# Ledger of designs, part 8: VHH binders against Putative glutamine amidotransferase MTH_191

Target 1, 304 residues: Putative glutamine amidotransferase MTH_191, of Methanothermobacter thermautotrophicus (o26293)
Amino acid sequence: CGIAGVVYKDGKLHSVGADMTRMLHALQHRGPDSAGFAIYGGLGLEENDYLLNIEVKDKPGLLDMVKETVELVSPIGSDEVIPSVENHIIYRCRITLESFSQLKPLIMDIDSIDDVIVLNGSHSFEMIKDVGSVLEIADRYDTWSKKGTHAIGHTRFSTESIVDRYHAHPFQSYIIPDITVVHNGQITNYWKIREPLERKGHIFETNNDTECIVHYVADKLASGYSLEEALEQSVKDMDGPFSYIVGTPQGVGIAKDQLGLRPGVMAENDEVFAVASEEVSLREVMDTSEVEQISPGEVRVYEI

## First folded at step 1 (VHH)

Design v04 (framework vhh_vobarilizumab_d1)
Fold by ESMFold2-Fast, scan of step 1:
Structure v04 (fold): chain B 304 residues (1-304), chain A 119 residues (1-119)
Amino acid sequence: as target 1 above (304 residues)
Amino acid sequence: EVQLVESGGGLVQPGGSLRLSCAASGRTFSRYAMAWYRQAPGKGRELVAGIYSGGSTSYADSVKGRFTISRDNAKNTLYLQMNSLRPEDTAVYYCAAEYLGFDTPYDYWGQGTLVTVSS
């Protein structure tokens, strides 16, 4: 697997979808099976508006059932259908809720429909994740045209013959809004981290390490930690080998486990902060010979 | 599916050398990150050395400069060359293949091979 993140320091809209597409394509040798993006700052949604991404098997009546379920809670402000592989479509719609706390219950209602999976719901970022190569996904979703202030991404290797869209990165937590994680590696003390979070009321939908990381970080942020503090504490609490990148509405952070088995690098200039699994990814967004290895146990964060 | 079998453990004197091997079966060996872990009596599991599919390596501070991890993708084999061995290196050594798909807590482990460093 490969991971990448890029932040423009001026807080203005840039072609971060194109940037992230190039960064992830450079990492395609690490993960040819699926790819995902979280692109921040470009949606420009009004307060209380959310974007849903829903995987729907392409069969008669099913999309209508999904739309009817959404309309019990919110009128649909805008929507589109994106054809995907394996007889599936991705349905995207904008909705309005009274509060963020209503989002997860709605997602659960939609997920109760057979052959329907909600991939995410968000306010501050656009999620794109699907089966295929980076360039196939980029063409399918038109990532080349997407603008934002920052983005994170992942390209995935699967040892299984079957690839699942839901288990592709990024992962999101619904304890606080708009926190995303992409991850490479493994948490060897997984249950030691998960059990306290479950006791606090976090609901886990998978046994996936990346979901555990996003719940952990969201919990720390909800408790008043800064992003840097949350990542520094995670490196102390979690046993690797891992590297992961967190996206928030304010920026991007990367953390490496204490032994540093999984690679991570950064490069920075006056305009851009970028992090990735490999140098080749960083050179897609900046011309520099000054690439820095993230040291074992180190955390780097940029917030605009 | 990957199966791992370690070999090469045994008794060695302080200052001596030993080479561990880990034979893997499975068509995706070249795509796995591979690692050596060890567990000494009364202690927790410790990551000793790792090698990513792209060739990057990492070592625990206690073994850096003394141990070398390498892989032969044509033979589906992982190696650990251990030099300047110390009594503190006595442990059961485990080969591990990191499962990169589905980001699961499951990984593939060997049965372990005992290394004893004493006179």
Scores: ipSAE 0.000, ipTM 0.169, lowest interface PAE 15.5, mean pLDDT 83

Design v05 (framework vhh_vobarilizumab_d1)
Fold by ESMFold2-Fast, scan of step 1:
Structure v05 (fold): chain B 304 residues (1-304), chain A 118 residues (1-118)
Amino acid sequence: as target 1 above (304 residues)
Amino acid sequence: EVQLVESGGGLVQPGGSLRLSCAASGSIFSINAMAWYRQAPGKGRELVAGITSGGSTSYADSVKGRFTISRDNAKNTLYLQMNSLRPEDTAVYYCTAHYSWGREYDYWGQGTLVTVSS
């Protein structure tokens, strides 16, 4: 698997979708089976507006049932259908809720419909994740045209014969809005991390390591930790080998476990802060000879 | 609109047991996740136990090993089996059809009072 993140330091909109597409394509040898993007700052939604991405099996009446379920809670402001593979479509819609706390209950209602899976709901970022190569996904979703202030992304190689959209990175938590994670590696003390979160009342929907990381980071942030503090504590609490990148509305962070066995590199100049699995990915967004290896146990954060 | 109706509360001696039930109605779709919360006099609401449609469960440290959450999806009913009850368990217990940890829930029951006293 490959991971990448990019931040423009001026806080203005840049072609981060195109940047991330090039960064992830450079890592395609690490993961041709699926790819995903979280692109921040480009949606421009009003305070109470959210974007839902819903996977729907392409069969008669099912999309109508999804729309009816959404409309019990919110009028649909704008929507579109994106054709996907394996007899599925992705339905995207803009909704308005009274508070963020209504989002997860709505997602659960939609997920209760057979052959329907909510991939995410967001305010500050656009989620794009699907089965296929980086360039196939880029063409399907037009990532080349997407603008934002920063983005994170992932390419996946499945050691199993089946790859699904829901388990593609990025992963999101709903404890606080708009926190995303992309991850490469394994958490070898998984249950030691998960059980305390479950004792706090977190409900896990998968046995995926990436879901565990996003719950952990969201829990720390909700408890008043800064992003840097949350990532530093995660390196102390979690056993690798892993590297992961977190996206927030304010920026990105990367963390490596204390063994440092999974790759992670960074480079920055006056305009850009970038992190990735390999140097070749960084060179797609900047001309630099000064690439820094991220050390075992190290955390790096850039916030706008 | 989803409605939740709790039952099974009451007065019980320390060390006793109670089973709470929560019946969900008003939706043609299955509920994905459900949870029990409680509120003791003068305190805020706290999560007691949660369960997803897939059967994954979570418990507060104070009740783990003593309480068991379960659901019957065919009957749209949530249960909380409470064993080895303590005076500290005295609270109004609330059922929810949706979960958002640390946030407001959109579907709440009216609550059922559990009093643990000699």
Scores: ipSAE 0.000, ipTM 0.128, lowest interface PAE 19.3, mean pLDDT 82

Design v06 (framework vhh_vobarilizumab_d1)
Fold by ESMFold2-Fast, scan of step 1:
Structure v06 (fold): chain B 304 residues (1-304), chain A 119 residues (1-119)
Amino acid sequence: as target 1 above (304 residues)
Amino acid sequence: EVQLVESGGGLVQPGGSLRLSCAASGFTFSYYAMAWYRQAPGKGRELVAGITRGGSTSYADSVKGRFTISRDNAKNTLYLQMNSLRPEDTAVYYCAADLYRSGWYTDYWGQGTLVTVSS
C-alpha cells in the first residue's frame, strides 16, 4: 500500500485533487486494487451542512429507500449518482443537521438497509474511495478538477481479503469532525490500543488497524493534544511496523513507528509541505531534489 | 425493552469445547453490533470477541484461533464457539449489544453464563 499527503502553506485553494492524483499514480505499484482521497478546504459547505457518500447496489428501489431514510432527518440539498463497478453506484448528497451528533445515528439508519453501506459523512473534506486504479478513479470522480488547501490519499493492495469500498482508506472517526487517516503496515499491539478506546465510548465498525489509528488520534485531539503531540504519543503507544498520515481541517501529519520498516519521506519549500511512501510521489508536486527520509519514531506535521 | 439471554455454559476439561448462545429480543438485532465479554472471579470484564452488523469479526489475542463468533439474524441469536479451552478461559461470559450506536461498546448486558475449565 502507498500513502501521500500535500499541504499548500498559503491556505488558499490549489489544484490538490490533481496533485494527489499524480502523487498516488506514482505509487500505483504499491497498491493497484483500490485508491482513496480526502480533499480538504474545497467543499465550501454552510456551517451545519454535511456531505454523505453512500454505496448502493444497483437494483430497483434501493436508491429510493436510501433517499427516504435521509429525508426523515434532513432535506436533500443537492445530490448525484456516480456509476461504479460491480453493479454498484455511489450516491452523494448534501444534508443539513442541527448538530454533528446527529450524523452517526443517521449513518447507522442508512447502513441498516440491505445492500447499502455509508462510506462516510463529512463537513470539511470530500471523500473519494473506490475499487480500481488511481487513474480510473480520477476519471470517474473527476479528481483532476478538485480544489482544496490540502489532501491525503492511499493506494491499496489486497491480500487474500475481499476488496471492498468501505474498508478502503481513508478512514474517519466520528468522535470529532473531519479527522481522516491513511495507513501502511500493521499495529501489532492492536487490542491494547483498541480496548481502552472502546471503554471511552469509541465505536469500532471493523478490525482495520487504520480505524484503530483514527480513533486513537481523534481521542487525543478531543482531549486537547495538538496534532504533533497526538502523533508523537501514538509512536510511543503503538507497536509497528507502520507509517500513517492524518488529515484534519487544519493540516496534515505523518508518523513512523520505532522500527522504521515502512517507508516515509518528506519534502518542503516555502509554498508546499508534502509527505509520501516514496520520493517519486513527492516530485509530482514540487521541483526539488531535497527529499528527507523520516526517521524511525519520527513525526512531521504542517498546520495552516 | 431489550433482553439478552445467554446459555451453553458449563464444566469442561482442558482441551474441550463449548458453544455459547445468546437469544436477543426487544430491538432490531440485525442493526446492532454484538460482542462477547468475560469476567473471571475477582477481575474486570474483558472483550473476548465482536461481530459487526455486516459480519466482520475480531478477537482478543488470547482466544484468536480457538474461538469463533457468529450471528444468525433470522433467529436473533449470537454464538460463540469455544475450542481448545484452557483453565484461564474460566469466567462468566456475557452477551452484549450496542443499543444506541452500531459498535462494540454497550450499556446492556445479558445475565451471563458460567464457563469452568478444570480437571
Scores: ipSAE 0.000, ipTM 0.112, lowest interface PAE 18.4, mean pLDDT 84

Design v07 (framework vhh_vobarilizumab_d1)
Fold by ESMFold2-Fast, scan of step 1:
Structure v07 (fold): chain B 304 residues (1-304), chain A 119 residues (1-119)
Amino acid sequence: as target 1 above (304 residues)
Amino acid sequence: EVQLVESGGGLVQPGGSLRLSCAASGSIFSIYAMAWYRQAPGKGRELVAGISSGGSTSYADSVKGRFTISRDNAKNTLYLQMNSLRPEDTAVYYCAKVRYTKVYESDYWGQGTLVTVSS
């Protein structure tokens, strides 16, 4: 698996969808099975508006059932259907909620419909994740045209028999808005991390390590930690080998475990902060001879 | 606002079973994630089991395979089926609506129901 993140320091909209597409394509050898993007700052949603991404099997009546379920909670402001592979579509819709706390219950209600899976709900970022190569996904979703202030992304190689959209990265937690994680590696003390989070009220949908990371970081941020503090504490609490990147509305962070067995590199200039699994990814967004290896146990963060 | 009332607690011998119920009123139960928590004497409150509005479940490792959380949206009721009970399961059990904006608290707690596992 490959991971990447890019931040433009001026806080203005840039072609980060194209940037991330190039970065992830350079990492395609690390993961051909699926790819995903979280692109921040480009949606332009009004306060209390959210974007849902819903995987729906392409059969008559099912999309109407999804729409009816959403409309029990919110009117649909705008929507679109994106054709996907294996007889599925991705349905995207804009909704308005009274509070963020209503989002996850709605997502779970939609998920209760047979042959329907909610991939995410967000305010400040657009999530794109699907089965296929980076370039296939880029063409399907037109990532080349997407603008934002920053983005994170992932290419996945699955050792499991099933490769599916929901288990593609990024993963999101719903404890706080708009936090995403992409991850490479394994958490060997998984249940020691998960059990306290479940006692605090986190509800886990999978046994995936990446979900555990996003719940952990969200918990720390909700408790008043800065992003840097949350990542530094995660490196102390979590046993690797892992590397992961976090996206928030304010920026990007990368953390590498104490063993340092999973790669992580960074490059920075006056315009851009970029992190990735490999140097070739960084060169897609800047010309640099000064690539920095992220040391075992090190955390690097850039916030706009 | 959701009001929650737990029932079904009692005294049971080790290896026995109990079924807890939580009746919800006041708002649309079907759209909320729900959970069972417990608090044993001298311990903090801990999550036992959670269930999404759509029926996806999660469990604490100590109860996996022994407890089953379920819901009946038509009756606005949450259940916890507890099998193979152990003395360590002795606690007051609470039904709660899960909030995603505050990790440490739920604003919608019931009064609790006492479960005592003793010979």
Scores: ipSAE 0.000, ipTM 0.128, lowest interface PAE 17.8, mean pLDDT 82

Design v08 (framework vhh_vobarilizumab_d1)
Fold by ESMFold2-Fast, scan of step 1:
Structure v08 (fold): chain B 304 residues (1-304), chain A 119 residues (1-119)
Amino acid sequence: as target 1 above (304 residues)
Amino acid sequence: EVQLVESGGGLVQPGGSLRLSCAASGSIFSINAMAWYRQAPGKGRELVAGITSGGSTSYADSVKGRFTISRDNAKNTLYLQMNSLRPEDTAVYYCAARTYTFKGDYDYWGQGTLVTVSS
């Protein structure tokens, strides 16, 4: 797996979709099976608006059933259908909710429909994740034209015979809005981290390490931790080997476990902060002579 | 969307106890992180205690073991139980909440309630 993140320090819109596409393409050798993006700052939604991404099997009546389920809760402001592989489509729609607390129940209602999976619901970032190579996904979703202030991304190597969209990174938690995680590696004390979060009321949908990380970080942020403090505490609490990147509406952070066996590098200048699994990814946004290896147990954060 | 109203402050003797409450209006209380801050005369505002939507808590070292933060999501109310009060705990206490739009800090603040610890 490969991970990458990029932040433009001026807080203005830049071609971060194109930047992230090039960064992830450089990491294609690390994960050919699927890729994903979280692009922040470019979506431009009004306060109570959310974007849903829904995987739907391409069969008669099913998309209509999905739309009807959404319309019980919210009018559909805009929508589109993006064809995908294996007779599936991705249905994207903008909705308006009275509160963020209505989002997870709506997602559960949609997920109850056979052959339908909600990939995510977001306010301040656009999620793109699918099966295929980085360039195939980029062309399918037009990531090249997408603007934002920052982005994170992932290329996936699946150890399973089945490669599915839901288990592609980024992952999101619904405790607080718009927190995303991409990750490479393994948490060896997984249940020690998960069990306390479940006792606090976190609902886990998978047994994936990445979901555990996003729940943990979201819990710390909700508790009043800064992003840097949350990541520093995670390195103390979680056993690796891992590296992961967090996206928030304000910026990007990377954390590397105490063993340091999973790669993580950074580069920054006056304009850009970038992190990735490998130097070749950083070359796509700046000079590689400025690359720094992230040390075992180290955390690096940039917030706009 | 969120309005916070504190109550329960007053004059108390050293070693005494007080319970502060913060009533929140709005359907999003159960997903908000909540906190108590205080500001003593002539000092800056400081974090006293925080609690997540799920009930995880954190405390400033100066109050750890003496103060307990809790929430009642059914009543949309945040509490601060203050035991073994000391003169240095004298301050205006503020309730704070993060809204659903995450900003890295607290978005909503109450008006404050005065706690005076003296004989």
Scores: ipSAE 0.000, ipTM 0.155, lowest interface PAE 15.7, mean pLDDT 83

Design v09 (framework vhh_vobarilizumab_d1)
Fold by ESMFold2-Fast, scan of step 1:
Structure v09 (fold): chain B 304 residues (1-304), chain A 120 residues (1-120)
Amino acid sequence: as target 1 above (304 residues)
Amino acid sequence: EVQLVESGGGLVQPGGSLRLSCAASGFTFSSYAMAWYRQAPGKGRELVAGITSGGSTSYADSVKGRFTISRDNAKNTLYLQMNSLRPEDTAVYYCARGSLWFGELPSDYWGQGTLVTVSS
């Protein structure tokens, strides 16, 4: 697997979809089977609006059932259908809720429909994740044209031949809006991290390490930690080997475990802060010979 | 319920050979890549060898040329043939469902491990 993140320091819209596509394509040798993006700042939603991404098996009546379920809670402001592989479509719709707290119950209601999986719901980022190569996904979703202030992304080497979009990165948590994680590696003390979070009321939908990381970070942020403090505490609490990148509405952070066995590098100049698994990815967004290796246990954060 | 059960560990002399087996159940074995990891006392787990659903293999530099990973899809079994064993190969060996890279693996799909001790 490969991971990447990029932030434009001026806080203005840039072609971050194209940037991230090039960064991830440079990491394709690390994971050819699926790819994902979280693109921040370009979605342009009003305060109470959310974007849902829903995987729907291509069966008569099923999409209508999904739309009817959504419309019990919210009018559908705009929507589209994106054809995908394995007889599935991705249905995207914009909805309006009274509060963020209504989002997860709606997701659970939609998810209760057989052959339907909600991939995510977001306010400040656009999630794109699917099976296929980076360039196939880029063409399918037109990532080349997407603008934002920052983005994170992932390429995955899948251990299963069957399509599994839900388990592709990025992952998000629903206790804090719009926090996303992409991850490479493994948490070897997984249950020591998960069990306390479950006791605090976190609901885990998978046994994936990446979900555990996003719950952990969201919990720290909800408890008043800064992003940098949350990541610094995570490398003390979690046993690797891992590296991960967090996206938030304010920026990007990268953390590397104490053993430092999973790669992570960074580069920055006056315009751009970028992090990735490998130097080749960083050179897609800036011309620099001054690439820093992220040290074992080190955290780097940039917030606009 | 996914289960991975390792067997074949034991005590061997340096230069000896050992074959590990991993019996898999609760999932479609032929659809998944499989891997062997090991952990020496007080050390982190390291990837030893991996095999894709299609049969392509990868190895850690420390074992390349000495270890051979293979699979028998009809028997839902993963194997690790270990030749020319060295004292530094002493570790608990784990069967895992997952990536051949330093990639993501769910910890709950690991076997309980089998101990390999290489000493005189």
Scores: ipSAE 0.000, ipTM 0.125, lowest interface PAE 19.0, mean pLDDT 84

Design v10 (framework vhh_vobarilizumab_d1)
Fold by ESMFold2-Fast, scan of step 1:
Structure v10 (fold): chain B 304 residues (1-304), chain A 119 residues (1-119)
Amino acid sequence: as target 1 above (304 residues)
Amino acid sequence: EVQLVESGGGLVQPGGSLRLSCAASGSIFSIYAMAWYRQAPGKGRELVAGISSGGSTSYADSVKGRFTISRDNAKNTLYLQMNSLRPEDTAVYYCAAGYDFWSGYPDYWGQGTLVTVSS
């Protein structure tokens, strides 16, 4: 897998969709089967508006059933259908809820429909994840035109013959809005991390490590930790090997485990903070002669 | 940083044998799980064989009994012995390294080596 993150320090809109597309394309050799993006700052949603991404099998009446289910809870403000592979479409819609707490129950209701999977719901970021190469997904979703203040992304290699869109990165937790994770590697003490979170009321949808990371980080942030403190504590609590990147409305962070076996590099100038699995990805967003290797157990964060 | 370099690909007749090698450099090879993947023309990549850091092996059903994965930690080298080759084994073969393929994805890839099985 390959991971990448980029932040523009001025807090203004930049072509971060194009930037992340180039960064991830440089990492295509790490994962050709799927790619994902979380693009922050450019969605421009009104208070209480959310964007849903829903995977729907392309068969008669199913999309109508999805729309009807959504409309029981919220009017649909705008929507679109994006054709995908394997006889599936991605349905995207903007909805309005009374509170963030209504989002997860709505997602569960939609997920109850056979051959329908909600990929995510968000307020501060646009999530794009699908099967295909980086450039195929970029053309399908028009990532080249997408603006934002910062973005994180992932390229995935699947050991399965069919790639599962839901398990593609980025991954999100619904304890705190708009926290995303892209991850490379594994957590070898998985249940030691997961069981305390479950006792605190976290509900896990999968058994994958990336979901465990996002729940952990969300829990720490909800408990009053800064992003840097949350990531520093994760390196102490989680056994690798792993590298992961967290996106929040405020910025980006990267953490590398104590063993240091997963790659992670960074580069920074007056305009940009960037992190990635490999140097080639960083050079797509800045001219730099100085790339820093992230050391075992090290955390780097930039918040605008 | 880990660099993987494959060798041993080439043209072979049906029923023949080939041995692929993958040399790893720049890291502690013995702690990584290693694997061979392949990509046939017009198809996605598939896991062919994997070997854990502890020596446990796994094979795709299509190659069981014909292919053998092995590793030499002293030489930092991964091998794939391919016997009884069939035209459908024609593909680019990729060496991959990661901590644990049973629960994660490869972190490092080789450039690939072409295997063509044809008379």
Scores: ipSAE 0.000, ipTM 0.190, lowest interface PAE 14.7, mean pLDDT 84

Design v11 (framework vhh_vobarilizumab_d1)
Fold by ESMFold2-Fast, scan of step 1:
Structure v11 (fold): chain B 304 residues (1-304), chain A 120 residues (1-120)
Amino acid sequence: as target 1 above (304 residues)
Amino acid sequence: EVQLVESGGGLVQPGGSLRLSCAASGRTFSRYAMAWYRQAPGKGRELVAGIYSGGSTSYADSVKGRFTISRDNAKNTLYLQMNSLRPEDTAVYYCAADYYDSSGYPLDYWGQGTLVTVSS
């Protein structure tokens, strides 16, 4: 797999969708099976508004059932249907909730409908993830036109012959808003990390290592850790060959395990902070005269 | 769990050839992406070659045209054919089963490694 992140330091909107598309295309040799993006800062939602992305099989009445389920909790402010492959559509809608705590129960209600999967719900970022190459996904979702302050992304080297949209990175946790993770590698003490989080009330949808990482980081942030502190503690607590990037509304962080088996590099100038699996990805967003190898056990963070 | 055991490493002269094997046991081999990584003294671990469950392959630029990755699903075995070996190919070579949709704990997808030394 390939991972990448980019932050514009001025906190203004830039063409980060195009930037991330180029960064991930440079990493296509690492993972041709699926790709995903979390693009921050460009949605411009009002307070208490959320964007849902819902995978719906193209069957008579199914989309109407999804809309009816949403309308029990919130009026639908705006919506659209994005055609996808394999007789599926992606339904996107803007909703208003009384509190963030209502989001996960709503997602669970929608997920209870057969042949319907909620991919995410967010306030500060747009999630795009699907089966296919980076350029196929870029054309399907028009990532080239998307603006934001920062983004993270992933290309997947799948262990399965069939790859689905839900298992693509990024992954999100719902105990705090708008935290996402993309990951390359494995957590070898997985259940040792997962079981305490489940006892704290985290709901796991998969046995995916990336989901475990996002729950862990979200738990630390909810407990008052800074992003840098959370990532530093994760390197101490988590075993195995990994590199991961976390996105929050404030910025991006990268962490590399103590063994240093998975690559990670960074480059920084006055305008941009960028991290990725390989230098070739960094060259897509800046001229690299000084690329820094991230050392085993090292954490790097940039917050706007 | 999946267990990976590498073999075939050794001392070889520049320009020589070696074939590395990785025997996998446990889960259904044909459903996993497999890869060879290497770690040279003083360097981080790097991907050398990968082969996806569907059969497509990927190679590091430094080995492209010289190394060939292949798999035998009936024997649950991964291979790396290394030709035209150079001193800079000296490293411990690791087999990996990339099991990102893993269920269960722990899944150690790295083998113990096999040493390849290229010297005169």
Scores: ipSAE 0.000, ipTM 0.158, lowest interface PAE 13.7, mean pLDDT 83

Design v12 (framework vhh_vobarilizumab_d1)
Fold by ESMFold2-Fast, scan of step 1:
Structure v12 (fold): chain B 304 residues (1-304), chain A 120 residues (1-120)
Amino acid sequence: as target 1 above (304 residues)
Amino acid sequence: EVQLVESGGGLVQPGGSLRLSCAASGSIFSINAMAWYRQAPGKGRELVAGITSGGSTSYADSVKGRFTISRDNAKNTLYLQMNSLRPEDTAVYYCARYDILTGYYTFDYWGQGTLVTVSS
């Protein structure tokens, strides 16, 4: 798998969708089966507006049922259908909720419909994830045109024989909205990390290591940790080998396990902070000879 | 055993202030998000304010800037500081535990409530 993140330091809109497409394409040899993006700062949603991405099997009446379920809670402000593979579509809609507390219950109601899966619900980022190569997904979703202040992304090598969009990275948590994670590697003390979170009331939808990471980081942030503190504590608590990147509305962070067996590099200049699995990815967004390897147990964060 | 006991309600003049408290028993307070809800006569329940185990807060638009939710994990107590009270704030106020499994607050852990009346 390959992971990447990029932040423009001026806090203005840049072509981060194009940047991330190039960064992930440079990592295609690490994972050809699926790709995903979380692009921050470009949606420009009003307070209380949210974007939902919903996977719907392409069969009669099902999309209408999804729309009717959404309309019980919110008018649909705008929507579109994106054709995908394996007789599925991706339904995107923009909704307005009275409060954040209505989002998770709505997602659960939609997920209760057979052959329907909510991929994400967000305010500050646009999620794009699907099966296929980076360039196929870029053309399908027009990532080349997408602007933002920062982005994270992932390319996946899948061991499964079926299409599985939900398990593609990035993963999101709903304890704190707009937190995303992309990950490469394995948590070897998985249940040691998961069991305390479950006791605190976190629900796990999968046995995926990346979901465990996003729950852990969201829990730490909800507990008052800074992003840097949360990542530093994760390196102490989690056994690798892993590297992961977190996206938040404020920026990007990367963490490597204590053994440092999974690759991770960074480069930084006055305009850009970038992190990735490999140096070739960093060179897609900046001209620099100053590429730094992230050391075992090291955390790097940039917040706008 | 989980018990939530609200206190601090009463009669107050428009523009006045009240501080509500919710005392929690059992070992769930420090690890769970908590909230204040209210229910006015003849109306449905409304979320007023929420707070995570770590202290991150959220507020209904109708009370934002006037109310402050806080918690003291050492005392297992939730607070709602209510300033610039308006007649439309009149309601029974309940504290509740946020059920992370359902993504919303559940009545299984609600207290009996405390009445707040804002009138002359």
Scores: ipSAE 0.000, ipTM 0.102, lowest interface PAE 20.0, mean pLDDT 81

